# Ledger of designs, part 21: VH-VL binders against S-adenosyl-L-methionine-dependent tRNA 4-demethylwyosine synthase (TYW1)

Target 1, 149 residues: S-adenosyl-L-methionine-dependent tRNA 4-demethylwyosine synthase (TYW1), of Arabidopsis thaliana (Mouse-ear cress) (q8rxn5r50to198)
Amino acid sequence: GKIFFISQTGTAKALAQRLHELCASNDIAFDIVDPHSYEPEDLPKETLVLFIASTWDGGKPPKNGEFLVNWLGESAEDFRVGSLLLSDCKFAVFGVGSRAYGESYNAVAKELSSRMIGLGGLEMIPVGEGDVDDGELDRAFQDWCDGVI
Key: E = the ipSAE of ESMFold2; O = the ipSAE of ESMFold2 at other seeds; V2 = 0.75 times the mean of E and O plus 0.25 times the DockQ between their complexes.

## First folded at step 8 (VH-VL; framework fv_nivolumab)

Design r8d (from r7 with heavy chain T31R R98K L105F, light chain S93N; at its last look DockQ between E and O 0.91; V2 from the best seeds 0.00; counts 0 for: pae E 7.1 > 2)
Fold by ESMFold2 at other seeds, look of step 10:
Structure r8d (fold): chain C 149 residues (1-149), chain A 121 residues (1-121), chain B 107 residues (1-107)
Amino acid sequence: as target 1 above (149 residues)
Amino acid sequence: QVQLVESGGGVVQPGRSLRLDCKASGFTFSRYGMHWVRQAPGKGLEWVAVISYDGSKKYYADSVKGRFTISRDNSKNTLFLQMNSLRAEDTAVYYCAKESPYKWFRGFDYWGQGTLVTVSS
Amino acid sequence: EIVLTQSPATLSLSPGERATLSCRASQSVSDYLAWYQQKPGQAPRLLIYDASNRATGIPARFSGSGSGTDFTLTISSLEPEDFAVYYCQQYDNWPLTFGQGTKVEIK
């Protein structure tokens, strides 16, 4: 399995490390992946993928995930990409956002979920929604982790 | 047992309309993009239109843009082609075609038997 | 629009002979090219995808090669059922286009 972190300030990366530790404690092996160095064309080969994704400036992805997020968007619109591209892939997404962004709240996480589903991916649980401004982020994350496991 | 069955062809005068239906069975229709391809008598194949699995994306050959509309009803496993403002050059056998089950488009693995549309005065 | 030009228009051959069919694209289509067989009164049948991969159930006597603009379909030893019209088709860009066909007929 793979855990992707899409992080501007390090919060999503830190949460990905916590998820990795929790999975290891339950004898579930995952690789933590910085999407900057990941080849998106390998994504159809993955069978289990977890995303921890922050939303930044104007609802945009942090730079380390920009290529992967754009690739998913382009694939969803490319007629050469069938609706079965990710049909062997189970996934879950946790978003790190702020309600101060209004309509852009957790936009990257929501976009990731939508694109993965549109390409045939199997969503394990609803998108987890973390809010850095409400003091509930750790609890929301733990609840999401419990649902994934 | 994948099967595609076209219907609705016939003889019509120029400027009139026809609707073609393609009934699908033997596969999960709502997972695949679907196409129309036509073949004028004694001529080669011409791609006409495509509709994505959920109907959200459509594309047309230049020769039919603005006159033909592709659509689908996934609850009835049916593909449609609404053909308006028909011209003599639209005379052809019309096939519905299923995208292959590969992760990327890799051709049409199943075709219907075709339905003949003749546009003549 | 990408034009595919097939040659020759007609191949007259006997069973057991090798058939070589050409398809030339007006611009590069990379490997995004398929070949179909069509017999009279029937719909086309997919033979080759991505220039060189045989579709499921296609006999090994059919092979495809080429990339970019120049593509070849080879039938190594013609069987009686191989006398048909063959079309190439590109899927590199919209609109999808077919070649005009090569008829392989019995001599």
Scores: ipSAE 0.023, ipTM 0.617, lowest interface PAE 6.3, mean pLDDT 88
Fold by ESMFold2, look of step 8:
Structure r8d (fold): chain C 149 residues (1-149), chain A 121 residues (1-121), chain B 107 residues (1-107)
Amino acid sequence: as target 1 above (149 residues)
Amino acid sequence: QVQLVESGGGVVQPGRSLRLDCKASGFTFSRYGMHWVRQAPGKGLEWVAVISYDGSKKYYADSVKGRFTISRDNSKNTLFLQMNSLRAEDTAVYYCAKESPYKWFRGFDYWGQGTLVTVSS
Amino acid sequence: EIVLTQSPATLSLSPGERATLSCRASQSVSDYLAWYQQKPGQAPRLLIYDASNRATGIPARFSGSGSGTDFTLTISSLEPEDFAVYYCQQYDNWPLTFGQGTKVEIK
């Protein structure tokens, strides 16, 4: 499996490391992946992916995940991409956001989920929605982790 | 065994409507985009329309846009083509076609046997 | 709209001969091109996808080549069941379009 972190300030990266440790303690092997160094065309080969993704100003993905997020969007709109591109892939998404963004709150996580589903991915649980500003981020993340495992 | 069976063809007058059905079996219908392709008697193939696996995206050939509507009912494994304001040039055998199972679109791997629509006064 | 022009319109050959069918696109379609075979009274059958890959169950005597605007379907030694109409189809851009067909008939 792979855990992708899409992080501007390091919060999503830290949560991804925490998820990786939790998986390891349950004998579940994952690679923690910076999407900056990941080839998106390998994603159809993955059978289990977990995303920890923050949303930045204007609803944009942090720079390290920008290419992967854009690749998914372009693939979802390209009729040459079959609806089963990611049909072997189970996934879950946790969003790290701020309600200060209004309509852009966790926009990247919601976009990732929508595009993964549109390409045939199997969503394991609903998108987890974390808010860095409300003091409950850790609880929201733990609840999401419990649902994934 | 994958099977696509078209029905609903017949002879109709210009300006009338007709609905074609395509019943699918032998595969998980709700996981594939579906298309209509037609062939006028003695002529070549013409792509007509596509609908995505979940019905969220639809595209049409210019020759039928605004007159034909593609739809699907995944609970009944059925693809539809509603054909309104029919014209003589719509006379053709209509095939339903399944997108290939490759993870990228790579042609139509299964076709029905077709149903003939004749638009004649 | 991308126009596909097939040549020749009709190819009259005997069993055992080599058939060479051409498809020319009005603009580049990269390798996003398929070939279909259609026998009288039957639906089309997918032969080749992505210009050169044989679909499942297609005999090795069928091969595709080309990229960009010029594509070729070759049947190395015609069998009696190969006398049919052949269509190319592009899927580089909307709308999907077919060539007008090449009929391969017994001389």
Scores: ipSAE 0.022, ipTM 0.613, lowest interface PAE 6.8, mean pLDDT 88
ESMFold2 (binder alone), look of step 8: mean pLDDT 92; pTM 0.936
ESMFold2 at other seeds, look of step 8: ipSAE 0.014; ipTM 0.594
ESMFold2, look of step 10: ipSAE 0.015; ipTM 0.606
ESMFold2 (binder alone), look of step 10: mean pLDDT 93; pTM 0.939

## First folded at step 10 (VH-VL; framework fv_nivolumab)

Design r9a (from r8d with heavy chain G33Y; at its last look DockQ between E and O 0.58; V2 from the best seeds 0.00; counts 0 for: pae O 7.2 > 2)
Fold by ESMFold2 at other seeds, look of step 10:
Structure r9a (fold): chain C 149 residues (1-149), chain A 121 residues (1-121), chain B 107 residues (1-107)
Amino acid sequence: as target 1 above (149 residues)
Amino acid sequence: QVQLVESGGGVVQPGRSLRLDCKASGFTFSRYYMHWVRQAPGKGLEWVAVISYDGSKKYYADSVKGRFTISRDNSKNTLFLQMNSLRAEDTAVYYCAKESPYKWFRGFDYWGQGTLVTVSS
Amino acid sequence: EIVLTQSPATLSLSPGERATLSCRASQSVSDYLAWYQQKPGQAPRLLIYDASNRATGIPARFSGSGSGTDFTLTISSLEPEDFAVYYCQQYDNWPLTFGQGTKVEIK
């Protein structure tokens, strides 16, 4: 399996490291992946992926995830790709956001979920929605982890 | 069982309009690009239009651009073709066609049986 | 647009014979070419995709070859049900286009 972190300030990366440790404690092996170094054309080969993604100002993905997010968007709009590109892939997404962004709250996580589903991916649990400003981020993350494990 | 069933064809005068429906079953309609392809009697196949799985992108052959509108209603598993300003050269059997469902585009794997549109004076 | 030219227009053969159908593109389409079979009063049926891959359920007597601009559909030994019209279709670029067809008829 792979855990992708899409992080500007390191919060999503730290949560990905916590998830990786939790999985290892339960004898579940995952690789932590920085999407900046990941070849998106390999994504159809993955059978299990977990995303922990922050949303930056204007609803934009952090730079390290920009290429992967753009690739998913382009694939969803390319008629040659087919609607089952990711049909062998189970996934889950946890978002790190802030309600101060209004309509952009966890936009990247929601976009990832929508794109993965649109390309045939199987969503394991609903998108986890974390808010860095309301003091409930750790509980939201733990609830999401419990659903994944 | 995958099925595509076209309806709405008939005989109309030039300049009039028709709407074609294609009802889909046996697959998750909202995951696929859908196309219209037509064939004039005794002639070859001509691609007409395509719509993306969420309806956000639409493309047309030059021969119908500005006159035909492709659309879909994913809640009803239905593809539409609104044909305005019909001309005699639009006379054809109209097929709806589904892109291949596997990871890579591989042509049109399922077709309806077609509905005949005749445009004559 | 990319023009596909099929030859011959008509191929008159007997059951058991080999049929060789040609499709030439006006510019390279790489491997993005499909072949369809159509019988009178019926919708087309996908035979070959990506120039050489048989679609699900297509018998081994159908094979495709070629790349770039020159493509061939071969039916190694014609069965009675194979007498039909065959179309090539490119999906390399907009608009999607079909060849004009080759009719394979009983001699």
Scores: ipSAE 0.014, ipTM 0.577, lowest interface PAE 7.2, mean pLDDT 87
Fold by ESMFold2, look of step 10:
Structure r9a (fold): chain C 149 residues (1-149), chain A 121 residues (1-121), chain B 107 residues (1-107)
Amino acid sequence: as target 1 above (149 residues)
Amino acid sequence: QVQLVESGGGVVQPGRSLRLDCKASGFTFSRYYMHWVRQAPGKGLEWVAVISYDGSKKYYADSVKGRFTISRDNSKNTLFLQMNSLRAEDTAVYYCAKESPYKWFRGFDYWGQGTLVTVSS
Amino acid sequence: EIVLTQSPATLSLSPGERATLSCRASQSVSDYLAWYQQKPGQAPRLLIYDASNRATGIPARFSGSGSGTDFTLTISSLEPEDFAVYYCQQYDNWPLTFGQGTKVEIK
């Protein structure tokens, strides 16, 4: 399995490390992946993928995940790409955002989920919605982790 | 066994409306993009419209944009085409078509039998 | 949009003969080209996808070749059921387009 962190300030990366440690303590093997160094065309080969993604400046993905997010968007909007591209892939997404951004709250996580589903991916649980401003981020993350495992 | 069965064709006057249905069976309908393709009598094939698996994305050929609406009901395994402001040039056999089951688009592997729409005075 | 031009418009042949059908694209479509067969009163049937791959259940006498702008469908030895209209279709660029068809008829 793979855990992708899409992080601007390091919060999503730290949460990905916590998830990796939790999985290891439950005898579940995952690789932590910086999507900057990942070839997006390998994604159809994956069978289990977890995303921890922050939303930044105007609803944009952090730079380390930009190519992967763009690849997903281009593929999902192109009906020439078969609806089963990711049909062997189970996934889950946790978003790190701020309600202070209003309509952009966790936009990247919601976009990832929509694109993965559009390409045939199987969403394991609803998108986890973390808010860095409300003091409940760690509880939201733990609840999401419990649902994934 | 994949089956696609169109219905709702008939003779209508220009400017009127008609709705086509396509009943699907033998595959997981809710996981596929679905298309309409038409063929005027004695003429070639023309792609008309596509709808995403959940209905969130729709696209149309320029010849029908603004007049036709594609939709689906996944709970009933049914694809629809609402055709408004019909013109004589819309006269055709209308087929519903399924994308192939590969990981990317590789043609339309199953087609319905077609339903004839005739638009005439 | 990408225009596909098929030639010849009509191909008159006898059973057992080799049929060669051409499809030319107005710009490169790489390998993203399909071929369909249509008999009178029937829906089209997918024969070839990605220029050269036979669809499930298609007899070996059907083969496709070409890339870029020039594509060929070959029927190595015509059977009585092969007399039909054949269409090429590109899916490299929006919108999806079909050629105008080649009719293969009994000589």
Scores: ipSAE 0.037, ipTM 0.622, lowest interface PAE 6.2, mean pLDDT 88
ESMFold2 (binder alone), look of step 10: mean pLDDT 93; pTM 0.937

Design r9b (from r8d with heavy chain G33W; at its last look DockQ between E and O 0.90; V2 from the best seeds 0.00; counts 0 for: pae O 7.2 > 2)
Fold by ESMFold2, look of step 12:
Structure r9b (fold): chain C 149 residues (1-149), chain A 121 residues (1-121), chain B 107 residues (1-107)
Amino acid sequence: as target 1 above (149 residues)
Amino acid sequence: QVQLVESGGGVVQPGRSLRLDCKASGFTFSRYWMHWVRQAPGKGLEWVAVISYDGSKKYYADSVKGRFTISRDNSKNTLFLQMNSLRAEDTAVYYCAKESPYKWFRGFDYWGQGTLVTVSS
Amino acid sequence: EIVLTQSPATLSLSPGERATLSCRASQSVSDYLAWYQQKPGQAPRLLIYDASNRATGIPARFSGSGSGTDFTLTISSLEPEDFAVYYCQQYDNWPLTFGQGTKVEIK
């Protein structure tokens, strides 16, 4: 399996490392992946993918995940790409955002989920949503982790 | 068993409207981009319109832009074509068509049997 | 808009003969080309996708070749059920377009 972190300030990366450690303690092996160095055309080969993604700058993905997020969006809108591209892939998404952004709250996580589903991916649990400003981020993340495992 | 069943065709005067329905079964309708293709009597095939799996993207042939609207209701497994300002050259059998189940688009593997629209004055 | 020109318009042959159908694109469509068979009163049937791959359930006597602008459908030995109209279709770019068809008829 792979854990992708999409992070501007390091919060999503730190959460991805916590998830990796939690999975390891339950005898579930994952690779933690910076999507900047990942080839998106390999994604159809994955069978289990977990995303920890922050939303930044007006609802935009952090730089390290921009190419992967854009690739997914372009693929989901391209009639030449079948809706079964990711049909062998189970996934889950946890979003790190702020309700201060209003409708942009966790927009990247919601977009990732929508695009993965549109390409045939099987969503394991609903998108997890954490708010960096409400003091409940750690609890929301732990609840989501419990659902993934 | 994949099935596509068109309905709503008929004889209408130029300038009038018709709505075509395509009811789908035997596959997960909400996963596929869906198309309309038409064929004038004794003529070849002409692609008309496409709609994305969630309805958010729609594309049309130039011959129908501004007059036809493609839509879908995924809860009812139904594809629609609203045809306004009909012209004699719109006379055709209208097919709905399903993309192949491959991971990439590879043509239309299932077609309905079509519904005839005749625009005559 | 990408124009597909099929030739010949009509191909008159006997059962057992080889049929060779041409499709030429007005600009490169890479390998994004399909072939369909249509019998009178019936919907089209997908034969070949991505220029050269047979669709599921299509007999081996059907083969496709070519890339870019020049494409060929070959039926190695015509069976009685193969007398029909054949269309090529590109899916490289908007709008999707079909050729005008080649009718394969019994001589």
Scores: ipSAE 0.061, ipTM 0.661, lowest interface PAE 6.3, mean pLDDT 88
Fold by ESMFold2 at other seeds, look of step 10:
Structure r9b (fold): chain C 149 residues (1-149), chain A 121 residues (1-121), chain B 107 residues (1-107)
Amino acid sequence: as target 1 above (149 residues)
Amino acid sequence: QVQLVESGGGVVQPGRSLRLDCKASGFTFSRYWMHWVRQAPGKGLEWVAVISYDGSKKYYADSVKGRFTISRDNSKNTLFLQMNSLRAEDTAVYYCAKESPYKWFRGFDYWGQGTLVTVSS
Amino acid sequence: EIVLTQSPATLSLSPGERATLSCRASQSVSDYLAWYQQKPGQAPRLLIYDASNRATGIPARFSGSGSGTDFTLTISSLEPEDFAVYYCQQYDNWPLTFGQGTKVEIK
């Protein structure tokens, strides 16, 4: 399996490291991946993918995940890409956001989920929605982790 | 068994409107982009419009842009084509078509039987 | 917009003969080309995808070849049910386009 972190300031990366440690303590092996160096065309080969993704300025992905998020968006809008491209891939997404963004609250996580589903991915649980401003981020993350494992 | 059934065709005068339906079954309709393709009597095939799986993206041939609207209702497994300001050149059999079930688009693997629209005074 | 030009417009042959149908694209479409068969009063039927692969259930007498701008559909020995109109279709670039068709008729 792979855990992708999409992070500007390190919050999503730290949560991805926590998830990796939790999986290891349950004898579940994952690779933690910086999407900056990941080839998106390998994604159809993955069978289990977890995303920890923050939303940044204007609802945009942090720079390290921009290429992967854009590739998913382009693929989902391309009629030549079959609707079953990711049909062998189970996934889950946890978003790190702020309700201060209003409509853009966790926009990257919601976009990732929508695009993965549109390409045939199998969503394990609903998008986890973390809010850095409400003091409950750790609880939301733990609840999401419990649902994934 | 994949089935696509068009309905709503008929004879109308130029300038009038008509709505076509395409009822789908035998596959997960909400996961597929759907298309309309038409064929004027004695002529070849012409692509008309496409709609994304969730309805958020729609594209049209230049010949129908601004006059036709494609839509879908995933809860009813139904594709629609609203045709306004009809012209004589819109006279055709209209087919709905499903993209192939492979991981990459490889043509239209299922077509409806078609419904005839005739625009004449 | 990519224009597909089919030739000949009509191909008059007898059962048992070999049919060769041509499709030329106005610019390269790589291998992203399909062939369809349409009998009178029926919807089109997918024959070939990605220039050379037979769709499920299509008899071996149908074969496709070519890449880039020049494509060929071959029917090695015509059966009575093969007398129909054949269309090529590209899906390399937006928008989707079809050729104008080649009618294969009984001589």
Scores: ipSAE 0.056, ipTM 0.619, lowest interface PAE 6.1, mean pLDDT 88
ESMFold2, look of step 10: ipSAE 0.042; ipTM 0.641
ESMFold2 (binder alone), look of step 10: mean pLDDT 93; pTM 0.936
ESMFold2 (binder alone), look of step 12: mean pLDDT 93; pTM 0.942
ESMFold2 at other seeds, look of step 12: ipSAE 0.033; ipTM 0.642
ESMFold2, look of step 14: ipSAE 0.038; ipTM 0.645
ESMFold2 (binder alone), look of step 14: mean pLDDT 93; pTM 0.937
ESMFold2 at other seeds, look of step 14: ipSAE 0.030; ipTM 0.654

Design r9c (from r8d with heavy chain G33H; at its last look DockQ between E and O 0.25; V2 from the best seeds 0.00; counts 0 for: pae E 11.0 > 2)
Fold by ESMFold2 at other seeds, look of step 10:
Structure r9c (fold): chain C 149 residues (1-149), chain A 121 residues (1-121), chain B 107 residues (1-107)
Amino acid sequence: as target 1 above (149 residues)
Amino acid sequence: QVQLVESGGGVVQPGRSLRLDCKASGFTFSRYHMHWVRQAPGKGLEWVAVISYDGSKKYYADSVKGRFTISRDNSKNTLFLQMNSLRAEDTAVYYCAKESPYKWFRGFDYWGQGTLVTVSS
Amino acid sequence: EIVLTQSPATLSLSPGERATLSCRASQSVSDYLAWYQQKPGQAPRLLIYDASNRATGIPARFSGSGSGTDFTLTISSLEPEDFAVYYCQQYDNWPLTFGQGTKVEIK
């Protein structure tokens, strides 16, 4: 399995490390992956993928995840790519955002989920929605982790 | 069981408009790109248009670009073709077609039975 | 636009005979070619994809070959239900295009 962190300020990376430790304590092995060094063409080979993703200003992904997010968007809109490209892949997404952004609240996490589903991925649980400004981020993350494990 | 059912065909005068519907069932409609393909009476097959699974991207044959609009409503499992400025050359049976379930495009594995559009006066 | 030219336009054959249908592309389409069968009053049926792979449920008497610009559909021994029109289709480049068809009819 792989845990991707898409992080601007390090919050999503720290949460990915917490998830990795929780999985390890339950004898579930995952690799933590910085997507900037990941080849997106390998994604159809993955069977279990977890995303911890923050949203950058304007609804854009942090730079370390930009290539992967764009690749997913381009693949979902390329009519030569079948609609079941990722049909062997189960996934879950947790978003790190702020309700102060209004319509951009967790936009990257929502886009990731939409693109993964559109390419045939199996969503394990609904997108987890974390808010860095309401003091409930850790609780939302833990609830999401409980659903994943 | 996968089923595609076209409707809305009929006889119209040149220059008029017509909308075709395709009702889908037996598969997760919102996961598939969908196509229209037409066949003039006694003639071969002509690809017309495609729409992405979420409706965000569309592509058209040159013969219909600017006159036809493909759209979908995923909540109703329905594909549409709005045909404006119809010409005699648009007379055909119109098929709704589903891409095969492979990871890459591998042809159209399911087709409706078609609906006839006749443009004459 | 990639033009697909099918030959012959009509094959007049008897049951049990071998049918050989040709499809020629105006430029290379690699292996991105499909074959369809269409019986009167019916929608097309996918027979072959990626030039040589039989679609699910297609009998072994149907085979496809070729790559690049020259493609062949072979029916090794015609059955009565095989008398129909056959179309090739390329999906290497936009727009998607079909050949004009080869009619296989009873002699």
Scores: ipSAE 0.032, ipTM 0.606, lowest interface PAE 5.9, mean pLDDT 88
Fold by ESMFold2, look of step 10:
Structure r9c (fold): chain C 149 residues (1-149), chain A 121 residues (1-121), chain B 107 residues (1-107)
Amino acid sequence: as target 1 above (149 residues)
Amino acid sequence: QVQLVESGGGVVQPGRSLRLDCKASGFTFSRYHMHWVRQAPGKGLEWVAVISYDGSKKYYADSVKGRFTISRDNSKNTLFLQMNSLRAEDTAVYYCAKESPYKWFRGFDYWGQGTLVTVSS
Amino acid sequence: EIVLTQSPATLSLSPGERATLSCRASQSVSDYLAWYQQKPGQAPRLLIYDASNRATGIPARFSGSGSGTDFTLTISSLEPEDFAVYYCQQYDNWPLTFGQGTKVEIK
């Protein structure tokens, strides 16, 4: 499996590292991946993918994830791409955001989930929604991790 | 195992209409874009039309626009081609073809055996 | 409409020889180019997609190369079953189009 972090300030990356350690302690092998170095055309080959994604200003993905997020969006909306591109892929998404962004709250995580589903991916659990400003991020993350495992 | 079986071909006079069916099995039909491709006897391949997996979008070759209609019934795993105002130039073997969803690949990984349409003047 | 021009029209070779087939596009198609093989009385068979990737079950003797406007299909050592007509097909833009074919025949 792969754990992708999409991070601007390092929070999503740190959470991805915690998830990786938790999976390893449960004898579940994952590679932690910076999506800027990942070829999106390899994604249909993945069988298990976990995303930890922050939302940047205006609902935008952090730069390290822009290509992957844009690639998914373009693929999902291009009718020439079938709905089964990712049909062998199970996934889960945890979002790192702030309710101060209103409609942009965890927009990247929600977009990732929507696009993965639209391309045939199997969502393991609902999108985890973390808020950096409410003091509950670590608990929300741990709850999400428990659901993934 | 993926299988595509065309039917409905035959000999027809110019100006007449004909409907082709393609029965699909061995895959989840409603998740794949489907195409018609034709080949005149002794000639090369010509793409005819595509319909999206849910039927919401359709595109046609210029040679058939306004005369042919592609459609599908996902509950019956069947692709259709309604061919109106047939011309001698429409004489061909008609193949249904399954589009692969992998890696933006829009080529055809499975083809039927084809059905012959002859428009005799 | 993107026109694909294949050359040569006919390639006469013996088993064991290398075949080199060309496909040229009237405008760039990036790497959105596929190759098909067709034997008499049969439907086409996908060989290569995205210019250079072999489809499932295609022997290693088939390889594709090129990008943009100039593409090549190479058969490294012809076997008797490889004498057929070969078509390239672009899927960069509508309408989808095929080349006119290259016939590979036994000398």
Scores: ipSAE 0.000, ipTM 0.535, lowest interface PAE 11.0, mean pLDDT 86
ESMFold2 (binder alone), look of step 10: mean pLDDT 94; pTM 0.948

